# VHH binders against DNA N6-methyl methyltransferase (damt-1), part 7

Target 1, 365 residues: DNA N6-methyl methyltransferase (damt-1), of Caenorhabditis elegans (q09956)
Amino acid sequence: MDTEFAILDEEKYYDSVFKELNLKTRSELYEISSKFMPDSQFEAIKRRGISNRKRKIKETSENSNRMEQMALKIKNVGTELKIFKKKSILDNNLKSRKAAETALNVSIPSASASSEQIIEFQKSESLSNLMSNGMINNWVRCSGDKPGIIENSDGTKFYIPPKSTFHVGDVKDIEQYSRAHDLLFDLIIADPPWFSKSVKRKRTYQMDEEVLDCLDIPVILTHDALIAFWITNRIGIEEEMIERFDKWGMEVVATWKLLKITTQGDPVYDFDNQKHKVPFESLMLAKKKDSMRKFELPENFVFASVPMSVHSHKPPLLDLLRHFGIEFTEPLELFARSLLPSTHSVGYEPFLLQSEHVFTRNISL
Below, E stands for the ipSAE of ESMFold2; O stands for the ipSAE of OpenDDE; V2 stands for 0.75 times the mean of E and O plus 0.25 times the DockQ between their complexes.

## First folded at step 1 (VHH)

Design h7 (framework vhh_7w1s_2; at its last look DockQ between E and O 0.01; V2 from the best seeds 0.00; counts 0 for: pae O 12.5 > 2, placed apart)
Fold by OpenDDE, look of step 2:
Structure h7 (fold): chain B 365 residues (1-365), chain A 122 residues (1-122)
Amino acid sequence: as target 1 above (365 residues)
Amino acid sequence: QLQLVESGGGLVQAGGSMRLSCAASGRTFSSYMGWHRQAPGKQRELVAKITSGGSAYDDSVKGRFTISRDNTKNTVYLQMNSLKVEDTAVYYCAAQKYGLSYLRTPSDYDYWGQGTQVTVSS
């Protein structure tokens, strides 16, 4: 069965979200023109010319081989569709890296306490009004149908998607919020801070349960909810996650792969990379075992996207899920670093990537 | 280029506590920071990491160590409680370069401090 794939455009997605504000994402953040590598390596390559290093065909894992084949297909199709850009000046992605540094150079308040209270705004709000003792304690909601603006005391602007609700703090705070508002979520997307044990330690990689153990995921879910967890690519992690799902009374319905590609359609890493970096991420989708809801999701699906030059940023999945016919009304993002329309988001920096350093005025509009 | 400077460390008795500090220089303070340690004859290992999403710990230090960050000071801390002899190592602060991979292994980090010796005596 021909493994289905999609090519996502994260930049266009965000552009669409903030169209009403005449904003677009900074294209520099997505100018991934070459494979990721250290500057030293890049310089070495420049000096030595195209290192014909004979690809010692290392026995790639079956998974790697599959992904490599998929990557080729994706590249070919994307090229035919003229999705990919022509070869640009190779700068070891310096422009994009600098853009990322700028984007992350913002001061974001932290949370001091859990709260069930919601502060709503429509057009604009002062960050100072949301803060108490230098912290944001309450949930914040852009209640309008249009994007809103939160402005910091220094004049920095944060652009908030319409109907976005977010909380700065521990993801565990979602439980109180759920109870207080009698709110259950029918979709959860989570990118936990996974802890990876060094491969050299004969120790079986065990998922860091500390963060996830503090969460009672089932209690905040609707009966027919779908959950999606980003996981590491370490051997055994899927089995560990399956066990965790089982503890939650949940079962895996699909495992998807994000292929990170350059603007030219190449994987951002080689699949045989000595540094154990792979150009893909895994997403496990699960539902409650006792739910009769059928998700018509491909069991093995690959979606490719040019990543934002910000570390570990994942592409938005809402439209992709909708494409597969998944309907949801109360989506939740755990461990959020960005905000999405009509979505609840909780994390320590949920609106980090909403600053004016991520966006620019769309002059063409 | 991000420079990391560790401080703290020294000799402490088993059961004792110690706080390490890592000061980052420059305007770029990574949201992705970690503490690593290397014992004599052993490989460097990740002990704790902090990201925008939260903190994670090696199983060997869970419940005993706490990683925290002060953005105003561009400093990351490692509070070590209930120290054990096996915690003896050189502790390194590390940061990930923007635009690259996850904080998982030492190879994922691009910037390193000089390290600080922690010795736990019986």
Scores: ipSAE 0.007, ipTM 0.251, lowest interface PAE 12.5, mean pLDDT 85
Fold by ESMFold2-Fast, scan of step 1:
Structure h7 (fold): chain B 365 residues (1-365), chain A 122 residues (1-122)
Amino acid sequence: as target 1 above (365 residues)
Amino acid sequence: QLQLVESGGGLVQAGGSMRLSCAASGRTFSSYMGWHRQAPGKQRELVAKITSGGSAYDDSVKGRFTISRDNTKNTVYLQMNSLKVEDTAVYYCAAQKYGLSYLRTPSDYDYWGQGTQVTVSS
């Protein structure tokens, strides 16, 4: 039988990545035990135009009906598989989550990359040595088969997944890196900073839109590559991305839904046509139009995950894609906020989730 | 490639014990194995699971059932004690193809045995 849905446990995934260093992810980063309360949601809806919001409500209702049924199946199966947590901690762990978020505030200098070299280390390296060797203008690789350690001058450690390659900087630098190293990617995952919540944000959104327009995606992809783009639940964004893919000579092969759930397996938002917030996000997968490669991917697939408390972080997709038989050797994450094994990552905050403050040293199996 | 064959089962009185066996052949023995059951008129449910690191049980059988593994014989066992009428079901042995605990699906067990009937009378 074909896979109907999946449940991803981000906490266990990162625990598995860093197991050889005897590290465990701090559970408070994944302790969402109750539904989100949308303080300003109802007031925002009250200000809407009737015809415009009526169309949005209808679109949301259509998706919500299907997703509500999937959520029930996911909760039932997850309960049978014993993957959901029982109450062993307080419902609200706000103080510890805020402390963890504060500990993740790390600033690594960024600059326009020349990308002429890859600075390699295997087991450990000091941040100051990497900086003096040109880290700010180049990519860094942890070339070992085990996770590596980068240590700051104050003794703070950053844990780097094995065979990960990263750059702290602008995603526009990726084309130069690709050319300099004669490297093409067979998988690209992107989570652009999509937002336009207020009049004040409209100008910023236009700047983010221009960044995507500056990327020549086809130039850095292999002929038979797959690209996966995270999009928000905003009216018209799916059509906008289809047009963008078309301009890149690409076509959509699947649109998947991420269902955000609590640690108990319930959606983080109720399915309600009166709200403009829903508990799911879309992931659009596309390939080059001239590629004859057949991807045995379900056209409509749902997967669930407990979201990390860190803003905009998405669950890792590599093992889910491998589950569907997608083999790749050179994966790339654009707008990266974390590092993954055997993956190229570029963004302004790829070190966000690598700090020792994200981990403890007590692993129980 | 991997084949799972259950044995054991049959009729037993309430309060009795029974041991089910699951022999694996073909590919390398999976690191993730489980026992599921399906009672008349109900959905199939996971009863017990064993990994390289340990075992886990459904609350309804915890303390009564024990899953164990003999890697030398490529066999997984389910020891069932203090059986109840509610334990009556077809019991299935299953193996997970990749053994990933952080990625779960409804077909999380890619290999299934034919099933063995357990009937508890009382």
Scores: ipSAE 0.352, ipTM 0.720, lowest interface PAE 1.5, mean pLDDT 78
Fold by ESMFold2, look of step 2:
Structure h7 (fold): chain B 365 residues (1-365), chain A 122 residues (1-122)
Amino acid sequence: as target 1 above (365 residues)
Amino acid sequence: QLQLVESGGGLVQAGGSMRLSCAASGRTFSSYMGWHRQAPGKQRELVAKITSGGSAYDDSVKGRFTISRDNTKNTVYLQMNSLKVEDTAVYYCAAQKYGLSYLRTPSDYDYWGQGTQVTVSS
């Protein structure tokens, strides 16, 4: 018996969340059948053919060598379990990329001021009732035990997980909200926008790393809380994050790796590409130094997933943590772009991926 | 804790039918369960599984075997039709600790029954 890795099915997770609405995710969002590369490179490889490939001399980091060995084991086990697809669509993931464009073609109202007010609904609500002058400043809660629906004036629907609370705005707003409601969180998951460009045409603005230095994470945590921060593979970022944890009085208890794979189980990048792209990302887990809680977490753990074709979207972690026996009552997601059951979520577009462009009728339910 | 007890096995002629039952007892009933089998000298292999999202089958039994569930009786069934000599094996019921269909590990199941023998004679 070995728990050093897992293979996730992100589609099935969201299907289970929205089963009561007879919905599942659109499968094309997960049709990643080619390694990631520019279209020009893909077309050049098609014309050249694989028979021209020369033996590569490679130099890989110690983490990349470990991950390459794990990737082979994951592919072998996943093939034995019959969870990978055998067919390959030779389109450089064009179908999935177009599905992602469609999914992102929705408008999320802006917020102009911080608020601590909660507006609740159970089964359905009009988006216009949640707004004032085109802005959504308040916290919104789907308070029912079943998923809810928010409908925009143009007829677009957003599907909201049960007991989900979201806020459109700066993650700094969590401090005021936590104080106003006397609410502390026993789990935080965060995916900060590490060194990304702003895409002005989509009106999406990425937060820079300075917002992390302004957050007072300890004041919103319970004593025995767990926090989990996604980081990129930039040189030195792990050490920088350890320093931030130390300033928060926190210590690292595990560092996990997400291995991004195609539908055939192959890593989405070669481990030794000369452009320094790797098919994995890291998740750092930490607790307060004075917490006596013992988390039974593997210090090094790999989980593989076919990524949703929406750029930078990460798989949900709540049930993965529960698999290791981690219990929590008040999870919080910072820099959210999607919603989770029984979770508070804060970000500029926290319900972006809850639209009807992400979901379809479930034929096989 | 969760206990799984298989029943319904025995001797049957090729072409015949048999129904296996897996009774689950304990405080919780997993929503993710499956049937596996092990022939002498072979590795244990998945036969069928059932989740809240539906059922799935190994190619060798597709169209002949049907997995079903009765939540009122906390029981999972495997209806086996058109049995072949190659179906001879010990059949095991299995369940996941947390009932997750979207999390796969090298060991997908945490609970196993003791097994029931199915023998198909020609």
Scores: ipSAE 0.032, ipTM 0.510, lowest interface PAE 6.2, mean pLDDT 82
ESMFold2 (binder alone), look of step 2: mean pLDDT 80; pTM 0.824

Design h8 (framework vhh_3k1k_2)
Fold by ESMFold2-Fast, scan of step 1:
Parts: C-alpha cells; sequence; structure tokens
Structure h8 (fold): chain B 365 residues (1-365), chain A 125 residues (1-125)
C-alpha cells in the first residue's frame, strides 16, 4: 500500500460497532484536549535554547526528531480535513481521567480455564446464567451478527461486539484452549503489562511480562500468521523482544510507531524532552521464519490516535492491517482490555471498556 | 516540495475524447498510488479513478467505468486519464492526487490526498 500515515479514530470505531444498540461512546473518555506535562511559563524562562538540546546525541532524541516531522504532517492534514476538534479554553484532561475511573470501577471474576467448552449466546444473556454454565472456567462467545448484551444481577449491562469470543483469566490458558478446540490463530495482537511504575496495578493481579516466557506462541499460530506486539519505551526492550521472537522461531518484519495526539492533533508530549516520556509507542510485527509468506507492510510506519484515558489501552488495529492487505480469520488479542468484533480476547481486564458506563444513548439533540 | 501539475484540459464536443496528464515531482513517484478527482461548478470534489503503486490495479467511479482509463508511466513520473465518449456531465476541473495517508473510522478508511492545481475540461453543445 502507498499510505504515508494513518489517523485512527477509536471513538468512531466503537460507535460503529455498537450502533445497532443505539449506543454512543462517552466522548469524555477521548477528551485529551491538552498536552501531558506541559511546560509552564516559568520553566520556559529557565530553559536553554533548542539548539543546545539538539546537540545532545541520544537514541530517543533521534527517534523523536523523525517523529516530529511526521507529527507536523498529520496535524496539517487532519486540520485541513476538519478531523480535529476546536481548541478548548478549558483543560478537559481531568474530566477524561475521571470518566476512565468510572469505566475501570467494574470487575468480573477470573480463574484458570479448563477450556473444554465454549459457552455461546446471541442477543442477550444474564451474567449469572453464564457463570452457572461455567463461564469462569471456559470461553464465552457472542455468536450473533449483532452486538450482544450481558446483564449483571444488579442491572448493569455489558455490551459485547458481534462474534466476539472471550475469557477472563490468565493468558497461559490460551494453549489449552487452542488444543481443546483444534484452533490456530492467524493474527495475534499483544499488549503485555511491561514492567514500569505505571503498570503496578496490573502486577497486583499476578500478571507480569515474564508470563510471555511461559507461552509457546508458535504452536497456536498458523504457518503464515502475523503477530503484533506493543512494547514499552524501556531501554533494551526492542532487543529483548527480538531475542524472544528468535526463541519462538520468528523474525521481525516491521516496527510501527503510534503517535499519541490531543483532540487538536498535537503530540501529547514535547519531542525535545530530556525526560523518559515521549508521545509515541512502538509496535513490533513478526512472522515465523519458516513461512514463505511475504507481507507487503511498510517497514517503518506512523499512525496517530487520541488515547483513551485508560492506560495500556491501544487503538484497534484490525482495519489498519486489512488496509495493508493482511487478511485474517481467527484473530487473538492477548492481555486484552476490550473486546473486538470477530476476535478472540483473553486477559484479566477484557471487560473494562464493555460496561454501560462507557456508553450513552445515541439521542438526537 | 511535493508538486503535481495537471495538463490536457480543453473544450471538446460530446462524444469526443481527451487525455489528461499529471506530472509529479518532489517524491519517489513509483512508491505511491495515484488518483484523479473532479469538481463541477457548485459541487463537492468527487473521486474519479485510482491506480495502484505497481499499476496492477485500477478502480473507477461507476459513472465513468468503460469510458475512462487511468494509467501511469513511472519512467516519466506521470499519471494519465484517458477520457472517451465524453458527456456534458463530465464538465469539471480535474485534479491529480497522491495518496499521502489514511484515517480509519469505524469500518471505512478515509484517504488523504496531496492535490494538484487542476485542469479544466468542458464538454459542450
Amino acid sequence: as target 1 above (365 residues)
Amino acid sequence: QVQLVESGGALVQPGGSLRLSCAASGFTFSSYAMRWYRQAPGKEREWVAGISRSGGSTSYEDSVKGRFTISRDDARNTVYLQMNSLKPEDTAVYYCARVKGIAVAGTRPYYFDYWGQGTQVTVSS
């Protein structure tokens, strides 16, 4: 494909998934209207000139310089096409964070799966009936062509994308599920809970990046499958992942960058920043070494999105991969924090973005 | 630095033929898909035709299928639009565009095109 960059709109994506239920994603979840950690006027007075910072040769600085050029193109194009919102006088980041807290204040019991059955439902089902039928130890599928509804005993609803299959539990259960159902995946997307101060909460659930070393990824993949791993900005993580891929008999075919932007199209962090925080994240794509399949993927590609105020949640990649000609039938998301149409999802938090507290009714005003 | 220059627009009679050219510079032409758009007076700009990077795939708006042909010459950094059996309804300014990006919202991607200045085609009588 000859695409130079992409701008993803998560809010509109989820709106389209649930339109048949007359639901709209709460816009507050995507109201990142100002930069994270912005420079104050006082800090600007104390700073050396930009040329002094550019003289410092750092690996992160080189990537930031390359990304800065792309960010300007994305801002200009998005502005021309009226994709971005009008500049707000009020900082809406706090409102966005509070909305995310409401969405995150929902939990569903998890346990190791026996994976012997897939519990199916179509239009609606109660959570208690799913639990009675073995949901805690098995995978659940919303097998209809329309979104489904799971209702808790207190009346709280969870909205499930069509043909979504999920399990709330340990990603180590995936191998048993794959074997029990004679199912291989042709696309895996993973966002592991990488070690950092910001992911302490995930580690409380006994979920650690070291669990990846317990998985035999190649045995659950089709021969010509693609895998996509989100990685953190920790020094040495790219080399660590290349070694892990090699151990799995796999090789990297591309490394893409997600540029995180405000609703006005500006990067969420300054590029010339001596701090460890940058406005982009990396996605490594890999295939089996013994596969003869050639992927027509750009080796280096940039795409942008306004982040939801839920840390470690990434934009859905399925439509973007299809744009580059990647067709898949059995996609799998590991460490899932949301559910997607026609996708298998496993993790301790796949229901975080499914509760009615994430949505409002689509009413004409 | 990216530049697209359209040429070949003219006044032609109904049923006539015309070939438009778009000369590209400032980028590696063979690395990009190219498109033609048109804009009639008082109307929004509409897509007409597209050609893939390799030239192996072409696509057309329904009203021009069978009458228009898009092609490219990478040695000359040029994309062409051959227009046959022209109708008064084809009167418009024709624009050449390079695919520069994509926006994905819901189930439909949006394409971002880098535009040329346009060339006027008038079909009258």
Scores: ipSAE 0.137, ipTM 0.517, lowest interface PAE 3.0, mean pLDDT 80

Design h9 (framework vhh_etentamig_d1)
Fold by ESMFold2-Fast, scan of step 1:
Structure h9 (fold): chain B 365 residues (1-365), chain A 125 residues (1-125)
Amino acid sequence: as target 1 above (365 residues)
Amino acid sequence: EVQLLESGGGLVQPGGSLRLSCAASGFTFSNYAMSWVRQAPGKGPEWVSGISGSGGSTYYADSVKGRFTISRDNSKNTLYLQMNSLRAEDTAVYYCAKTRITMVRGVIPSYFDYRGQGTLVTVSS
């Protein structure tokens, strides 16, 4: 592949999705950089959550060198293209954290049992009506061509992308839904909450890694489908995923790296000063072994994005995959933390990005 | 050797239409995002439109949105720009350009790996 790298603009993507409601995501949600930490509260949080930093992974160190070189290239090109912002890093970091805390404080009850029914709405609906129609045990679809609005009785709004379908609950619910609707997915994107030293997250959400061994992924995929798994930097996780793919009759076609950058184009973690943390994530792409489809994907590719300050949020991948010739009709996100147009989403927090606290009015229009 | 050859320019009346073509050779065309860049008399270059390697994503400058359509035929190594509702301000030399980065939503390129010789578009009565 001749393409050297990609730069994704997650903020601009969501601005385009919600343009018809004259909404944009709050700029404060984007940017986190631990290399600018004179803030005592931020340092206290890091110290509280992290211990035993003397351990290192050889492959991670080798990847850090490659990623550091790529980060310099991306910074130089992005600066020339004038795509990076010139705002104060420290002010944005503090505002970003407060915005994320506000968004995280809004929650919707998860399903108590699997359901296969779809509750549809077009422009607007009350959360109370959805709940009385069985939302807790069903799937919800915004069937309109424009973004929809779900409003809680207290006036809190959630902004829903057009043609998105979602379920608040266990990812295992997808198998019954797929079967009931005779629906197969040609793209699956998954970001499991991998087991880590952080034990402060909800117990059920943390246990989702174990459910991967219970999913029968092949039965919900089309023959020529692509699956994309975000993985953690834990030792042995890549080998674990290769074994899981193999059990599913699948094989890895590519492993990509997401470089996390600030709005100014710098890595979110300093390569020089923070050897125990890396500013990149890995994405494993796989296909069915019996598929004759040839994916013209680079086996090792780097792309950069400014992460939203919401935990475990990843940039949308559809435009990047389409750039490499991958077309989708029925995409699915497992362990979803946000909603996308024309996409099925399932997870315990699929509304996390949809709360009005994430958005502001676009005063440019 | 990378070669880009633009064609299809000419004199057209305001409100008219014109289709530009760019024949590419010397590289794997489908692996690269492509752009159209124009330069009006006495002005600097302006990015007009971009398209991903697969053709699945397209991007436009605000000045041409709704009037111009970019497309490509990877089987023929050819890039196109369909220009409708042309205005006097669209008068420029139009260049086909290969870019070093993948064009994804929100990226407006002002840097290009290579561009061709150009084709002149004149909008005048």
Scores: ipSAE 0.030, ipTM 0.458, lowest interface PAE 5.1, mean pLDDT 77

